# Designs tried in a protein design chat: miniprotein binders against Glycerophosphodiester phosphodiesterase GDPD5 (GDPD5). Part 27

Target 1, 371 residues: Glycerophosphodiester phosphodiesterase GDPD5 (GDPD5), of Arabidopsis thaliana (Mouse-ear cress) (q9c907)
Amino acid sequence: RTLHPLPVKGPKTVKLQLQTSRPYNIAHRGSNGEIPEETTAAYLKAIEEGTDFIETDILSSKDGVLICFHDCILDETTNVASHKEFADRKRTYDVQGFNITGFFTFDFTLKELKQLRIKQRYAFRDQQYNGMYPIITFEEFLTIARDAPRVVGIYPEIKNPVLMNQHVKWPGGKKFEDKVVETLKKYGYGGSYLSKKWLKKPLFIQSFAPTSLVYISNLTDSPKVLLIDDVTMPTQDTNQTYAEITSDAYFEYIKQYVVGIGPWKDTIVPVNNNYVLAPTDLVKRAHAHNLQVHPYTYRNEHEFLHYNFSQDPYKEYDYWINEIGVDGLFTDFTGSLHNFQEWTSPLPDTSKSPRQLLSQIASLVLPYAKA
Short names: E, the ipSAE of ESMFold2; O, the ipSAE of OpenDDE; V2, 0.75 times the mean of E and O plus 0.25 times the DockQ between their complexes.

## First folded at step 19 (miniprotein)

Design w6 (from i4 with W34R; at its last look DockQ between E and O 0.44; V2 from the best seeds 0.00; counts 0 for: pae E 5.4 > 1.5, pTM E .761 < .8)
Fold by OpenDDE base, look of step 19:
Structure w6 (fold): chain B 371 residues (1-371), chain A 86 residues (1-86)
Amino acid sequence: as target 1 above (371 residues)
Amino acid sequence: SPEKLEEEIKELKDEAKELLRRAMYLRYFLGEYRLVMKVRELLRKLEQLIDEAEKTGNEDLIEEAEKLLDEIRKLVEEAQKILTES
């Protein structure tokens, strides 16, 4: 086992800071367009490609270790079905009123999960990296961000907290949410949005579960984001409709606990026959309540890119950034968004005098100060 | 009868809503965005057929809507089988 030498404490070269002058580039499960989702390699690639944040889904193993994994079952994105020793681990559980059968993450110890290998979710993506990488722990993910050559933000989802709290029990009666926040604190995360503490370790905590976000508001001052699913989906924990959680009354309530929303893009701008329609007022209303909007998910492939954009993901980015006015983009293709942003909105040269930086900040804030 | 057509249209609308809900849950658990996109495409066609049937009273459009609903049901059931048989 070659111990990669800990980088010698060379002079504390100030790592490049997080940009805050353009919409955030959020690597949805890493650069998962190229490399299997939520792998060390996908996150390292996203960092190399210039992402502002690496995004991850937090679940638990049977032994209560937090893992980075999107699905509650292992079936689609792992080789679990090839492991004959695990064939008897298949279970059926009620998950939000649906019977789901599969290999649930919480039915496996971390040691067992570490034997599996990840594959690409979509068969039309590059398969060359299938079976190369294991599932990583949330602590391993936090070390990737820590050890990055620049400041990289993290965007963990508290995923399926109801299900996790049903099937996993932690010592001392701790909830899943407690364990996530404790782990973040252990790695020195915290502080309000844009605080000096936050800018050193940028973090958004996201969830589809409003009650979990309210609960963790008492545990950490880190900024939270309410994820919003499709117009037909109720909330996971409160059973509220899309119309309820996107109402002005709910925004006025939830802004006490969250700094933004993460809606599905096709609910902000409805789609018919693979063409975008007229946009809703959702972004405008969210902004009127001082909520950021970080839509998901932007993808380069024909299967996802609506016909209005002519198979050019840069046309989609231009529309969402300049016409819709989003504050961040979850993308499977961090490098594509980075290249678009470097072309259209290059970062201020850090060689700029403090006066030039202040004038740029003033020019960016002036449009919002007149509204 | 007009009343029977209105009842059949209501049943089709109610089943379409339930199938959409199921497809959305399958998306959430399987990550199968393609299935949901296909189900949504078919449901929009179904809504158009139903709206035309309501306006015209054309029973042939109801039979086409039932066939389309059966296609949607099969897609959702196949995805549910993948969740149960995989």
Scores: ipSAE 0.058, ipTM 0.591, lowest interface PAE 3.5, mean pLDDT 88
Fold by ESMFold2, look of step 19:
Structure w6 (fold): chain B 371 residues (1-371), chain A 86 residues (1-86)
Amino acid sequence: as target 1 above (371 residues)
Amino acid sequence: SPEKLEEEIKELKDEAKELLRRAMYLRYFLGEYRLVMKVRELLRKLEQLIDEAEKTGNEDLIEEAEKLLDEIRKLVEEAQKILTES
C-alpha cells in the first residue's frame, strides 16, 4: 500500500546569508540616530533596517561582566547622576594621561549597572526613548545576533584594555582580552575572514590598541580591524603617531594581524570650515597593502554632514562608496544607508523572476529619486 | 625684542598644550560633536600660527595667535559645560 505524503515541517529554516558584494553596512552602536546607543532596541531596529553588522563597544563591570557601553564613565548616556544611592561612587582616574572624574563602569557590579537607564548622547537627536532601556551585557548582544531572522554579523570593539586590566580581575590570571575571546568562542564565533565558519557567524574584532589586536591574534584567527583616530591622537597603548601607523611600513607589518583599518573619515578626506577638501591617498595605500577600509562615523544630522553634500546623506554615501571606494561604513543611520544601497547596488533576489526584479528596482528608485 | 618674543611664544605654547589636553578630554567623551570638532580645527590653526611666528619672528602672527587662543578658550569652556551639566 502506498502512503500519501503528509505535510511535515522540514529542518529549521536556513537564514539568509551575509552579503559580501557591496560595502558593509555597519550599525554603529545600533540604529542610534533614533534609539539610544548600545541598547537591545537600537540593535533590533538596525537588524530590521537591513544592517550587515551590529557594532558594540565592550567594557567591564566591577564583577568582571562584559557590557556593551561606549564611555568608561556612565555620566553622559545614563541616568546615574539621579541615583542618590550611588552618589559616593564618583571617582577620579588617570585615563590615557587625563584625569577623568565620573562614575566608572568598573566601579559598579552588573546588578548595579542594570538599575540604570540609557539616554541619547546628543540633544538634537530623538529624546522620546530616554530612560526606557537598560545597559546590556555582551552575551545579551550575542544572543540578539544569534536569534536574528537572517545572518547578521557582529563588530565588537575592545575598549580601553589597559584601563580595564588595571581595575578588573578575572579568575585564573585572565586578561580583559582573554574574556572577550572566550565569550566569542562560547557563542560559536571563529574562523578566518570569508571562511565557511565566518560566513555562518560573521565577526570583526576592532580596537584602537594595536597590542590588544596582536595579543588576540594568538587566541583566534577571527578577522581584526585597527581603529585609527585623529591625526593628533597617538595609539592608546603604544603611543605611536598617526603618521607612523598609516605609513606603508606599518601597513606591511600590521597586515599580519588585521584585515583592515577603521579610520576617522575626516582623516581620509580633510575638512575646512565644514567643507570636504581633496581626499588623501590613505584608502588607495591601504588597498595596495590588501587592507580593507571601514571609516567612521556617517551621521545624517546637519551638525555632522559636511556642506558639500547639501544636507543630503545620499550624496555623502555616493561620494564615499563610489568615489573614495571604502569597503564598509560605520553609520548611526542604518536605514538611510540601507535604502541608498538598495537603490544603487541592489542584491539579486533569486526567488523572483527577472520582471519582478526590475519592478522592485523601479519601485525603490522612482518614488525616492529626488530625495 | 627677541626676549619678549621668546616669552610670548612660550606662553602661547603652554596654553595651547593645555587647551589641546582639554580638547582631547572632550573628544574622548563627546566624540565628533560639531563644537568639539571646531575646537580641534582651531587648535590646528593655532599650532601653525605659533610655529610660523617662532620661525619668522613676525609679531603680527603673535597677535593673531592670541586672538585665536581666546576664541578657543571660550569654545572649550562651552563644550566642557555639555560634559559636566547632564
Scores: ipSAE 0.109, ipTM 0.579, lowest interface PAE 5.4, mean pLDDT 86
ESMFold2 (binder alone), look of step 19: mean pLDDT 78; pTM 0.712

Design w7 (at its last look DockQ between E and O 0.31; V2 from the best seeds 0.00; counts 0 for: pae E 7.4 > 1.5, pTM E .680 < .8)
Fold by OpenDDE base, look of step 19:
Parts: C-alpha cells; structure tokens; sequence
Structure w7 (fold): chain B 371 residues (1-371), chain A 87 residues (1-87)
C-alpha cells in the first residue's frame, strides 16, 4: 500500500489577489519587448514585472495540441528554416483571402514543433535570448499562471479559428473553440467577470472572430472580448466592416456575448505624420454600452511611440489612462507600465478596512455612473 | 503625351494596390499594424498626387508620386527583410 503522502496542508499562503482598481496591465505575448514572444521566460518575466494578465495566442499543431504561438506560420519567430528535415513542409494556403506561403503550425506535430526554437520578431530588440526557448503548449501556459507566486490572469486569443477548423480535426467533431474551452475548464477556469470563481483564476477570452465568441458563450460564462482590427479589415468570420462592428447597434448586439472590445489603438486615436489626432468617440460609446476597452499594443520603441509622447512611454500611458480612459493596456513592456501605475496609481494598501475599499471602489465607479 | 501620362498613372495605381496587398500580407505575418498604417498614409498621399496629376497634366507630380512609391516599396521591402533575414 503506497502511502500517498497526505497533501501537507502547508499554510495556505493566500496568494496576492488580482488588482481591480486600475486599468489592467496585459503582457502582450509576455514581456516580449525583452524576451522572445510567447516563451516560458517571457511569461515568467512579465509575472515578475507585475503584469495583471499574461496574454497568449492559441493555435494548433497537426495532432490537435493547442500551442501558444502568434503567427499561423513558423517562418519569422522560429528557426524552422534551419531544419533541413522540414524544408519540404512549406505550403501555400488561403488565409482570409490571402495566399500565404510558409511553414504552417498545423503541418507539424507537437513533437516536431518542440524541436524548434523561438527568436525575437524585431531585429532592433535584444537578440540574446534567440534560440534558447521552445514553443509551449497552452497547457504549459496554464501551468505558468497556476504556479505563479500571485494570482495572475490569463488572456488567451482564439486565433484564426476558421483556419484551424479547416486544417485540424478533433475526435468527436469538436471544434477548435471546443478544445480551447475544454482546456480552460480542465484547469478550473470559468465564472462570470468579477465572480468569486473568476477572481481566483482571472480570464478573458479574446478573438477577432465574432462567431467564435458567440459560439463559446454557450460553452462558458467566462468574460469574452471582441478584438477589433484596423479600419479596413473585415472580421475573420462574418466579413463585417470596422464601421459595422463599431456601431452602436452592433455594440448593443455584441454586449450580450462580450464584456469589452480590444481595438487597435491607432483606430481609437487616429494618427497622421506620426502624430496622434483628435480621439474618436469609440471609447465613450463602448463605455455607454458597458463595454470595457482594452487597446493594443503599447510599446516603448521609437518605431511605435508617436511623436506627441516625446519618446516617453509614460506620456502615452498617461494619455491613454487619464485622457482616453481605457480599462486595460496590451503592452510588450509590462515592467514600464507597472512602474508607471505604481507611481501614479499605487494599489490601495490591503490593510485598508472593507469600508475604505468600498469607498475607493465607489469613487472609481462614480465616473461611469454619471454618464 | 496625354496617353503616356495616363499609362504611367495606371501603372502607379496598379503598383500602389499591389504594395498595399503586400503590406496587408506582411501585417498578417508581422502583426505590424503600424506598417499598414504607414503604407496607407503614404498611399493616400500618392493618390492625391495622382489625382492632381490627372487634373493638371503636371509631370512633376508624377515624379513626386514615383518617389513616394519608391518610399512605400522600401518600407515593404524592409518589412519583407525582417521576414527573410532569418538567414
């Protein structure tokens, strides 16, 4: 009789809870400004740097294993081209009306994908970590969040669900969306936004595909976010225009399924000659429909930081948080946003009485209740 | 000749559309919305130059449009090199 060691009830060290008093710091693909995107190291760094959420893109391998990887092809962010044994795996597929040629993730088994190593997307970023880290599975990502020293939220994208459902088949006729939600449920994710269940395992599920978000609304009560692309991009699945999916009529529809939108920042505040113009009413209208706004992507580099901000990412954060009034920020530089937030909006000392916490919550909700 | 100007304008418009398609393609791979935004900004300027050239018959506007198209090509090529300089 193997004595299963009784789980030593070590003191339930109550992990630090998710903050809900300031805009969410969302580590876009981890701390990918410093470490290659969607690696264990990038996520661990983002957790160390104080992110509220770690964000990831979910794709599939050929054998139907969910992976964390942004691109539908391996060409840019992996060393796949150095693997002579894979040279014949290059394919061309139609992807949203574009003929895309590359090494598609769904043409490789997980075992084959695990042989590759990730590199930085941008040549101007630190290259020292190139080739060190493999592609991770979505289950590995979920273990990173589980094993974090504090409560860390997760922000998975159901990426390219049309393409995934075309090229990958799961037993029992399950869709890609079914596999994502089943995996989340396996790790104990679920519950409505700010529920006791959600606060223990914070989760937003995002997608550019409205039909996928509507579909998963029947599968899970977890909060969803509609990602919104550039003003000229149709939706991935419904072929709706930017104007259609950002209309008040569409917000009134989609708020039944999502708790917010994730628009491209340069569509909220248009840009000309690398200067921001007058903001659109998009955030105000989204808020009028009780939709949160989580724009993407905030980056520290000269190539991305508009001239209004004088090469100071803190000026961009101040503008977006205090003038535009966003509810979360996708950033490649979680540490920069964290430092800004700790400086400008320090978290209330948890030693505050429940009444003081309620008064602070009331002061934060009051601006939204007067609209 | 007016016919030669019309042919040059057509070539510029056709190449502008192809460069936009390439930028949209590169955006899909690179995740780089800024590239497409920048290419579209430059393409809007190009379209204005072309429309003014069509109205005025001013060949200097075609030379300016060609320079702007070359700037767009370089941006797209630099973005493609980020894709290909994986060697």
Amino acid sequence: as target 1 above (371 residues)
Amino acid sequence: SPEKLEEEIKELKDEAKELLRRAMYLRYFLGEYWLVMKVRELLRKLEQLIDEAEKTGNEDLIEEAEKLLDEIRKLVEEAQKILTEVD
Scores: ipSAE 0.026, ipTM 0.497, lowest interface PAE 3.5, mean pLDDT 88
Fold by ESMFold2, look of step 19:
Structure w7 (fold): chain B 371 residues (1-371), chain A 87 residues (1-87)
Amino acid sequence: as target 1 above (371 residues)
Amino acid sequence: SPEKLEEEIKELKDEAKELLRRAMYLRYFLGEYWLVMKVRELLRKLEQLIDEAEKTGNEDLIEEAEKLLDEIRKLVEEAQKILTEVD
């Protein structure tokens, strides 16, 4: 017979809940307009800036550990080339009919990957943080959301599933998608969209691969989002055209498995000579099938802003939120989107710190200072 | 002539398909790198020009499409260098 100590009563505070009344602020790879993508620092910055969801890309190491990393090769956003001890690790693989040469994530153990440092993807972004941050695991990413001082959702992408399943082997006949869902369940994620369980730990699982989303629908009722590429780009796994996957018939089919679509924003509102044209009916048709629309990617730099917006990202947000009517925005610039939403659609929040309240006041003044 | 226009459109479509396959490859690995995103947008413009040329029979649109295709080809090759360049 064992002794059973009485429960110790701990803190009873409940975190501030996820808002669900205005479009979601989705921190695409963290606040990566400021801090190198897919790093703890970029995610913590996004949480500090008021994001609703932190978004990541999931790939695998050689030893089957899920990592947060966008490209299947390490070459463009890490210092791998400066690690002479890895020089003989460059490999050539046939991927979708191309012989690609590079340092692939699945050729390195987690221990080896942790020796690398992340750098900014675009030369016109702030380079001062290059080399400061390591690659993180998916479990480390989940811990960031769990330990946040408010409820912060997660938005993992099952990335490159065909490639990962080709090159990484998990015991017991499990595949990459199984490991992603298993890890989510280990950290308590589950529940359909807006259920009590979902609201406590919000989640969207995204992919460009319809077959991966259908497959995991047998494993979890967590909300899923189908990512959609340009009108000229077929689906990677099924080779289906844009016209097919955005048809009314396909929306009636796929809504059994997904709660929304994540299209490239230029397919919703076409662009000519760097001016937006009349919007398509894609958002209205998706909404008619009860599908949310979360377009990507909103970026503040003049390289990405169309002339209609006069290099003012707030004009872009106003157009997409209030005229087009999207339900969420994948942004590289969490803070600017948050400030716009606090100005135009504020939420009641009496627990905000004096610093947060002062930031809210500043965001209300900034648009008038530009006028 | 209609025969010349039809053949030029076929050649444009054939190379556009190959550039799309290359762009799909680059997108799979490089994602949202600036050059890849520029290639994706220009491929969309090319398809619009080809569709209008086919509908209207306007030979000047074929000339514009050829210029755009050359720009796309150069950008795809430059984006490929980013992926495969080592020092």
Scores: ipSAE 0.021, ipTM 0.520, lowest interface PAE 7.4, mean pLDDT 85
ESMFold2 (binder alone), look of step 19: mean pLDDT 76; pTM 0.693

## First folded at step 20 (miniprotein)

Design aa (from w4 with Y28R; at its last look DockQ between E and O 0.20; V2 from the best seeds 0.00; counts 0 for: pae E 11.1 > 1.5, pTM E .750 < .8, placed apart)
Fold by ESMFold2, look of step 20:
Formats: C-alpha cells, sequence, structure tokens
Structure aa (fold): chain B 371 residues (1-371), chain A 103 residues (1-103)
C-alpha cells in the first residue's frame, strides 16, 4: 500500500491527493529561497513547485489576530524602520531578566501590520522582491491551501506561546493555543494522522513547547510534531535538556501526544568544519517508538551545504532520504527537493498536462535544480 | 605528569563555564531572533565548541589513565581552538544583543 498514491480520480471529481509514499516536501515558510518568507507569493510558488505541505509560524497582533510571521520583532524581515508613523513604537521588554528592544508584533494592530512589507532574511538570497508583499493572517494562509488546485497540507507552528500569552488577551480567558485550534476547526481541519478527514485536509501542528502540544491534545486529535533544537538548547517552557527529550523514556511518554519529531538536522548528523560526521541513532530510535522524523532546514546555499556533498543539494537529499531515512524535509528550496524526488522516486500522475510533462523533462536534463 | 593533567582539567572547567554562559545568552537571543543569520552562526559555533570540549575531556581522561604525554599535547592544541571559538562566539553574541537592545 506504500507503492502508489491513493486511487486517483479524474480532475472533475477530486483534487489530486496528498502523496504519502515518499518523504514529505515541506515548504518551510514557503519557497523562501526565492521569495520573502511567509508571504502569499512564497506559498503560491511552493504549491506551483509541487510541495506536499506549506509551513508557517503563528504569532499574534495587538488586537489578537493570528499572523504568519517568524520573529517576535518586525525589525529583520520588514520595512518597519522606514515607517515614520511607527518610529516611537519600538519597545524594550524585560523577558526573564533580559532586555529586548524592537518592534514587537503584539504592539501593532493587524491594520498597522498590513502597512508593512516583507524582505528577505539573508543578504545572500535574491533581494529583488523586497518590499513587494505584506504580512498575511493565518486565515489567509488557510485560504491559500484551501484554494490550491490539488490537496496541499499545512504545517503551522505555535510560535513563542509563553510570550504571546503574556502580551495578548483573548475573550473568555482563552489562550493563544486555543485561538490556533479554534481557527483550524473553523476551516474544517481535524482527524488523526492518515484518517479520511486528515487526508482531505492534511495538517501537522508543530511547536518547540511540549506543554503547548500536550495542552492542545485535549482540544484536537490532529497530528502534532515536537520540534527539537540544538543539543545545547533546553526546552523553553519546561527547561528540559536535549538528552532528556531525546531519551527512549521521553519518546515513550511523548508519543501519546505527537506523531513525530522535528529535530534540527545537525543534531541527527553532527557537523565539524563543514563536514558531516557519523550520524547519531536518533532517527532509528524515533522510528522504534513509531515517531516520524521531519528535520529542518534544508537550504541550497553554499553557506549551508557540506563539503562531503561537494556542496550539492541533490547529494544531501540522497543522503538524508536514502541513508538516514527521514520521513519529511523542511526545505527553503521547494522546487529543488521536488525535482530530486520526481527524478529518483516518481509517482504516477495520469492527469499530467503537456506543460507539466515538459517541466518534468526539463528538470531531468538540467543538473541544477530551479525553484 | 599529574600536574599537567590537573592544569588541563582546570582549563576544561573554565571552557565549560564560559560555554554555559554563552549558551544562556544565545538562548535568550534565539527566543527573539529565531533563524536570523547571526543567531544561526552562534548556534553552529556553540555546537562546535561543545564537540571540542568533549574531545578535550576524552583526551584528558586517557592521559590520566595511561600517562601518555602526547595526549596532553593534543588536548592543549584543542584548547587553543576552543579559545578561538569562544572569542568568535562572544563577538557574535554581543553583535546580536546590539541588534535587539539598540535602535
Amino acid sequence: as target 1 above (371 residues)
Amino acid sequence: SPEEVRKLKEEIKRLEDEAKELLRRAMRLRYFLGEYWLVMKVRELLRKLEQLIDEIKRLAEEAEKTGNEDLIKQAEELIREAEKLLDEIRKLVEEAQKILTES
């Protein structure tokens, strides 16, 4: 049953279904290797490039509207500093004894946030789209997946939940996590992993905060994924070490609430002087506990590629998919990963148009991938 | 010699203490800056530092067990590399903190 996708009906009767037979292509903040992160354009491009899931980070505005945005401050990926009308909105907050100064998302209403424009996070990425796209809401993100010409999953992260709950209040004593789950249910999301309902509207809810995942387990049976940071970084909500949360005992505990883990890929395969070293047993142990592994983040820039792979993203994908055996890949370069998988593990597609077939052929004869 | 092994263990303790301090500072920056390039670079260097400290500990333990002076010399070389990493990490943490705490 893993050899072919679900039975395919003609386009008139059903959208092309989510594939579940090869590792998931997860468009980390959209196709942000090309287009600024967390924008409609980045998500539409990722869908066009063949992603399985579009991935977002959920934060809140001052007026409690869920937005797709990664940093709690607007400074690094928006033009907020160029808006004179907001010049006095920079704030310093004492968070756990540390003074952080910036333009925080929760100090701006949605109306104010919509005046801002997104820019690329990394100077070495394509800068031509800077200033072209606004911040989108989580509901706008859900609409993008709903209106896609094929079934596209969503992968929202409950981001900075302690900070959001400290600075934003919702009616009726609701928490940030409640608002996220309520919004998902409003758009028809639900159902356990691989259930009929899930396959129609695929979803993973991710967080670095184990307590947020446990909390929402009482609200939804939707699949959850525990994100895991570097070996030196304890969990932010429970202050648990990497060693503890990757122990067999912890996997036996957390598997009742999550279907997988999302570790930083360098904690699976350590890196020294830009060479990958021998892999750990993390993926094997997670699989022994029936946990999927979706590592982050696969990036095509030379700054992120390793010398063992001749800094070639296709060699990296081959290693992670076929030797390490991961179940999904968070990528900034959706098209690159898609082209690799279409080349090496193609799925039957009886609805493929001449344009789609031509695109697939072009990908096979061009050794460097295009997003 | 026993004196050289004791001195080496004192250096390991100092490196560990500094790494823990820098990790705590980086964790606070990570909370706000996420995947900003500077923060990601700090995370990478901290990981390298912990690998070096673990290797230095291994060499020190074997030198104590075997009395092999070559292992002490190897550990001293790795301490110099760890000091270089510590300096780079401190500079990057300070730069990242300026981004958050200054205009």
Scores: ipSAE 0.000, ipTM 0.332, lowest interface PAE 11.1, mean pLDDT 84
Fold by OpenDDE base, look of step 20:
Structure aa (fold): chain B 371 residues (1-371), chain A 103 residues (1-103)
Amino acid sequence: as target 1 above (371 residues)
Amino acid sequence: SPEEVRKLKEEIKRLEDEAKELLRRAMRLRYFLGEYWLVMKVRELLRKLEQLIDEIKRLAEEAEKTGNEDLIKQAEELIREAEKLLDEIRKLVEEAQKILTES
């Protein structure tokens, strides 16, 4: 049992700053390739493995507490089915035009949710950590980032805001989006992208819901990212097609509210028979509109790694970083991406003068300023 | 014959109804699995099936207008290909559902 030591409160030494010289390493639900997703242990592991950002999905409990949990139902990634006291909590709701039956997070209080334990999503992953860790609150997640030995960014998703606002009600008529932004503000998050305030507490707020991103633009100056689902999925709130929300006209519209897009990688580079095809122009067009591109999700396993990469995740990273030119990568295997980046693009020694920091910030903005 | 064209229209409707159900199942699986290669493969096969169904419809309409029996035979051959594709899709959806339930 490797007890990851809690970071000892050493003297107020200046924490190592966020890197800005290479594409962002984004720990998708933490190091969930190794440890069950969205657990304290998965996030601590991702921080140890050198992630730039820890990513999380925000949902709500019945009592309106924000939790870190991906699925709207507890069935797949928890032991809820073993809890006989909850057997009567199974419900069917309309979720994006589909009848979904399961144990919905908003049908349980935080106290009830805290009795559950997380398991690995995929049976082919390491199961040794199943049942060890509880669901965490969004405040617990923000505490992990705060207490990290270095500056670690956070990447929270405003997940299923339509569903959350249907089934959860907050005092004073507050929306789900209000609660997310209020919580971020409580922990001192805010400031525009690459501002001095942001560099102390890096943050991207993401959502598949354009209306939610537009709504929170009036609440916070923190950078937002539009997540983009598959070519067959309409938007959750606006019922727009993939073609509509990836058009140049829509990029001109949405760039006033977001700093980038988070598309599914297999829509940027289409796949046939588990082989990658010729890339689309999506990244090039997004960059022409000064939008960052943070694709999801990179995974090391045979089930996910397309045959072109010969079961070598470093070939996938090299392709996406150097040929496609993405600005960040959501990965289940933060350590693999970190090792690749340290080998191919080592961070210059931390003794960077203020001039070198300015040059790095300029190098991040220059690709977007020449368009 | 008008009766052969009627049979083609009934088979087209069956294929469309089954394709819609498999699509709904695949979309539900995706919602929980996220980016899973099985779900991607199901979608690729569903797109191929939709193209086959559209071509079968075209052939049936042209056969109805022209009375050309060769178009009916071509449509019947494409229906057999569409059925094989449906069986492959069903298997992949069942495999994806099994992975969810065994996890």
Scores: ipSAE 0.020, ipTM 0.457, lowest interface PAE 4.7, mean pLDDT 87
ESMFold2 (binder alone), look of step 20: mean pLDDT 82; pTM 0.794

Design ab (from w4 with Q97R; at its last look DockQ between E and O 0.35; V2 from the best seeds 0.00; counts 0 for: pae E 10.6 > 1.5, pTM E .722 < .8)
Fold by ESMFold2, look of step 20:
Structure ab (fold): chain B 371 residues (1-371), chain A 103 residues (1-103)
Amino acid sequence: as target 1 above (371 residues)
Amino acid sequence: SPEEVRKLKEEIKRLEDEAKELLRRAMYLRYFLGEYWLVMKVRELLRKLEQLIDEIKRLAEEAEKTGNEDLIKQAEELIREAEKLLDEIRKLVEEARKILTES
């Protein structure tokens, strides 16, 4: 006979809440410095390592299912080339005036995509996990955050919306963006930044496409972040220059529908010959317009660390957090940023005994959990 | 002097036109290769090139305004630096393009 726990008096535990008193630790595609990007394992590792937000890129399958995947082609981070049954599925499309050849996500159904396995993007990262993990859906990603033993926020990117809307059939006159927002609402996401609803299920919706952010501003009050590329790169949907979208006038305009910007970190602090140079005033100007700044991407490999800091990631974190004053950091190395923050700006309720850590691990991964 | 300022403006336009073409190719590479190391290096060099072009423009404008021939000589030296950067960028863009063709 199955033995069940005895009834307990009221709620048993309350999840540890999201911290909002130090810069956000944002697990860029999970802890992908350690485990291949955008996989369940990478996200569970990031949660174990203490991330505030798990971050994903949303694209679509042929059959309109939202998936967590960065590139619009499968070639670089999957084993698609090893699948003989897909050998004839390479296609060439005219994308923004370029003829692009590859295995596109929207040419495969979810069932077909689930047969693929993810691999590390960089040869200098740990290759031991290549081929172990499938592509996950956005709904699977949402359940990872929901089922975490503490409140963990999500940070989905609406990626390549022009391409997704061009090549995927969206029913009833709807768009890719509608599907993203509908899925978020299905899982209980909503509410303006720092509202009671938001604090229970924290969310930032990000995109490089200003038109997508404007469009969803009519659908949800969830906080939005405008991603900003290099100084030489115009916006893909509106063809606006870097100078335009970082102007004071444009910041006054976008504050109506975004809470922050996500610029490439080298546009904030330029780099020459692997030395950081004097910072621009971008963060100060964004703050003057009440916009948060969450730059991307902080990486621990020597290829990405700078000589001014002796290629020490903790010296870089100190500079970015305490001198530049950013509000969040997109990192491939959740654990190192978490360790820095715990050492330099600890929160009393974030100290963990070995038992607390083991309990978190058990909750994150369990085949053992009883329903 | 007016002739030399005119020649500088011709060189600036040539540099700008090639920078735009390399930007177009880098956008293509980034769109499909993501944050691949080679593509990230191309982005870094393109930003350095744009900074050089902006400085060359500033010197050319001041040379036109003041007639100072030393500013023209400074601009010509920066043009040589920009040419070396262009050569690096062209090589890297072509290397990245070959990754897509051979894969």
Scores: ipSAE 0.005, ipTM 0.386, lowest interface PAE 10.6, mean pLDDT 85
Fold by OpenDDE base, look of step 20:
Structure ab (fold): chain B 371 residues (1-371), chain A 103 residues (1-103)
Amino acid sequence: as target 1 above (371 residues)
Amino acid sequence: SPEEVRKLKEEIKRLEDEAKELLRRAMYLRYFLGEYWLVMKVRELLRKLEQLIDEIKRLAEEAEKTGNEDLIKQAEELIREAEKLLDEIRKLVEEARKILTES
């Protein structure tokens, strides 16, 4: 008589919830300062290092599978150039009025993409993990967040939707945006910002494409963020200037569809000779319109850290959190930001009563409700 | 002379066309590679270049009106400074492209 051990239904230990008491730590492409971007290892490391959200860029393969990959071309962050069997796949396309030559993700099947290996973007970063990890699918990424030991948020970008919709076609006339939202729904994502449904599976959907964010507003109640590029870049889909999309009139329009903006940090606080200047009013105006501000990207390296901060990332975090007053930070170095936040703003002991959690949620919403 | 002013206008146009192309390349590199730091440096240099071009234009117009040869010499000196800025921008764009290709 083989005694099949009864599955000890150990008490479903409630996963630690997402913090809401301090600005969000957003692992930009995972812990990509240490491990090649958008790899399983980079995301697992960011989760270990205490990130609130893991961020990823969504592109498509030729066969319409959603992948986590930042660049439209494979040339820089993969070993594609070593694959002689793919040498004839190099193409030139018009992308936002630019002729780009490279190995485009949509010219490769998922099976072909899975043969490649990722490397670090920057030569001055640790190269020890180069060639170890493959490109992952968006479903694999969603599985990482699901299987995490705590509640971890996700921050997917609908990247280059105009280009994706030009070169990839899905059955039934579905758009790229439809496929992203359908995939999120399949994994049980949805609910308005700070809803009980959202707090179980935190999500922001971001894009540089206003029309895509407006389009998906009809498909999901999940919070959206408008990414804002540099002052010289028009929007991909609407051809609007930086001044137009950062105007008070545009904030009144776009707040119907988004809960915040993701500006480039060096447009919020302009830089000259690698020194920060006086901050713009952008954060203050965004907050006056009840928009969160999640700037990108904070990085520890000399190449990126402005001289005002004396090569101390904690001085940059202190400035952006306490002087500028941002609501989240996209960082390549999740562990550095986590250590700063644990030192300066430790999370209250999880023994907090439901009333204390409600007061904390209220304190997060109150700055936006009094404006 | 009218011919010297014509040459200045041709050189101004060359500088403007090269500046536009370098901006286009920098914007391209940022858009595809996420290299925001490069575009910041390029844009800072391009702003300095635009200021030089505007001053060269002003000097050329004033030289055309007054016939003052000293304004032509001043414009030619600023053109040499503008060419140094273009060379610095070209170098930054090429260094970035190398970082991207040698990685």
Scores: ipSAE 0.103, ipTM 0.554, lowest interface PAE 3.4, mean pLDDT 88
ESMFold2 (binder alone), look of step 20: mean pLDDT 84; pTM 0.822

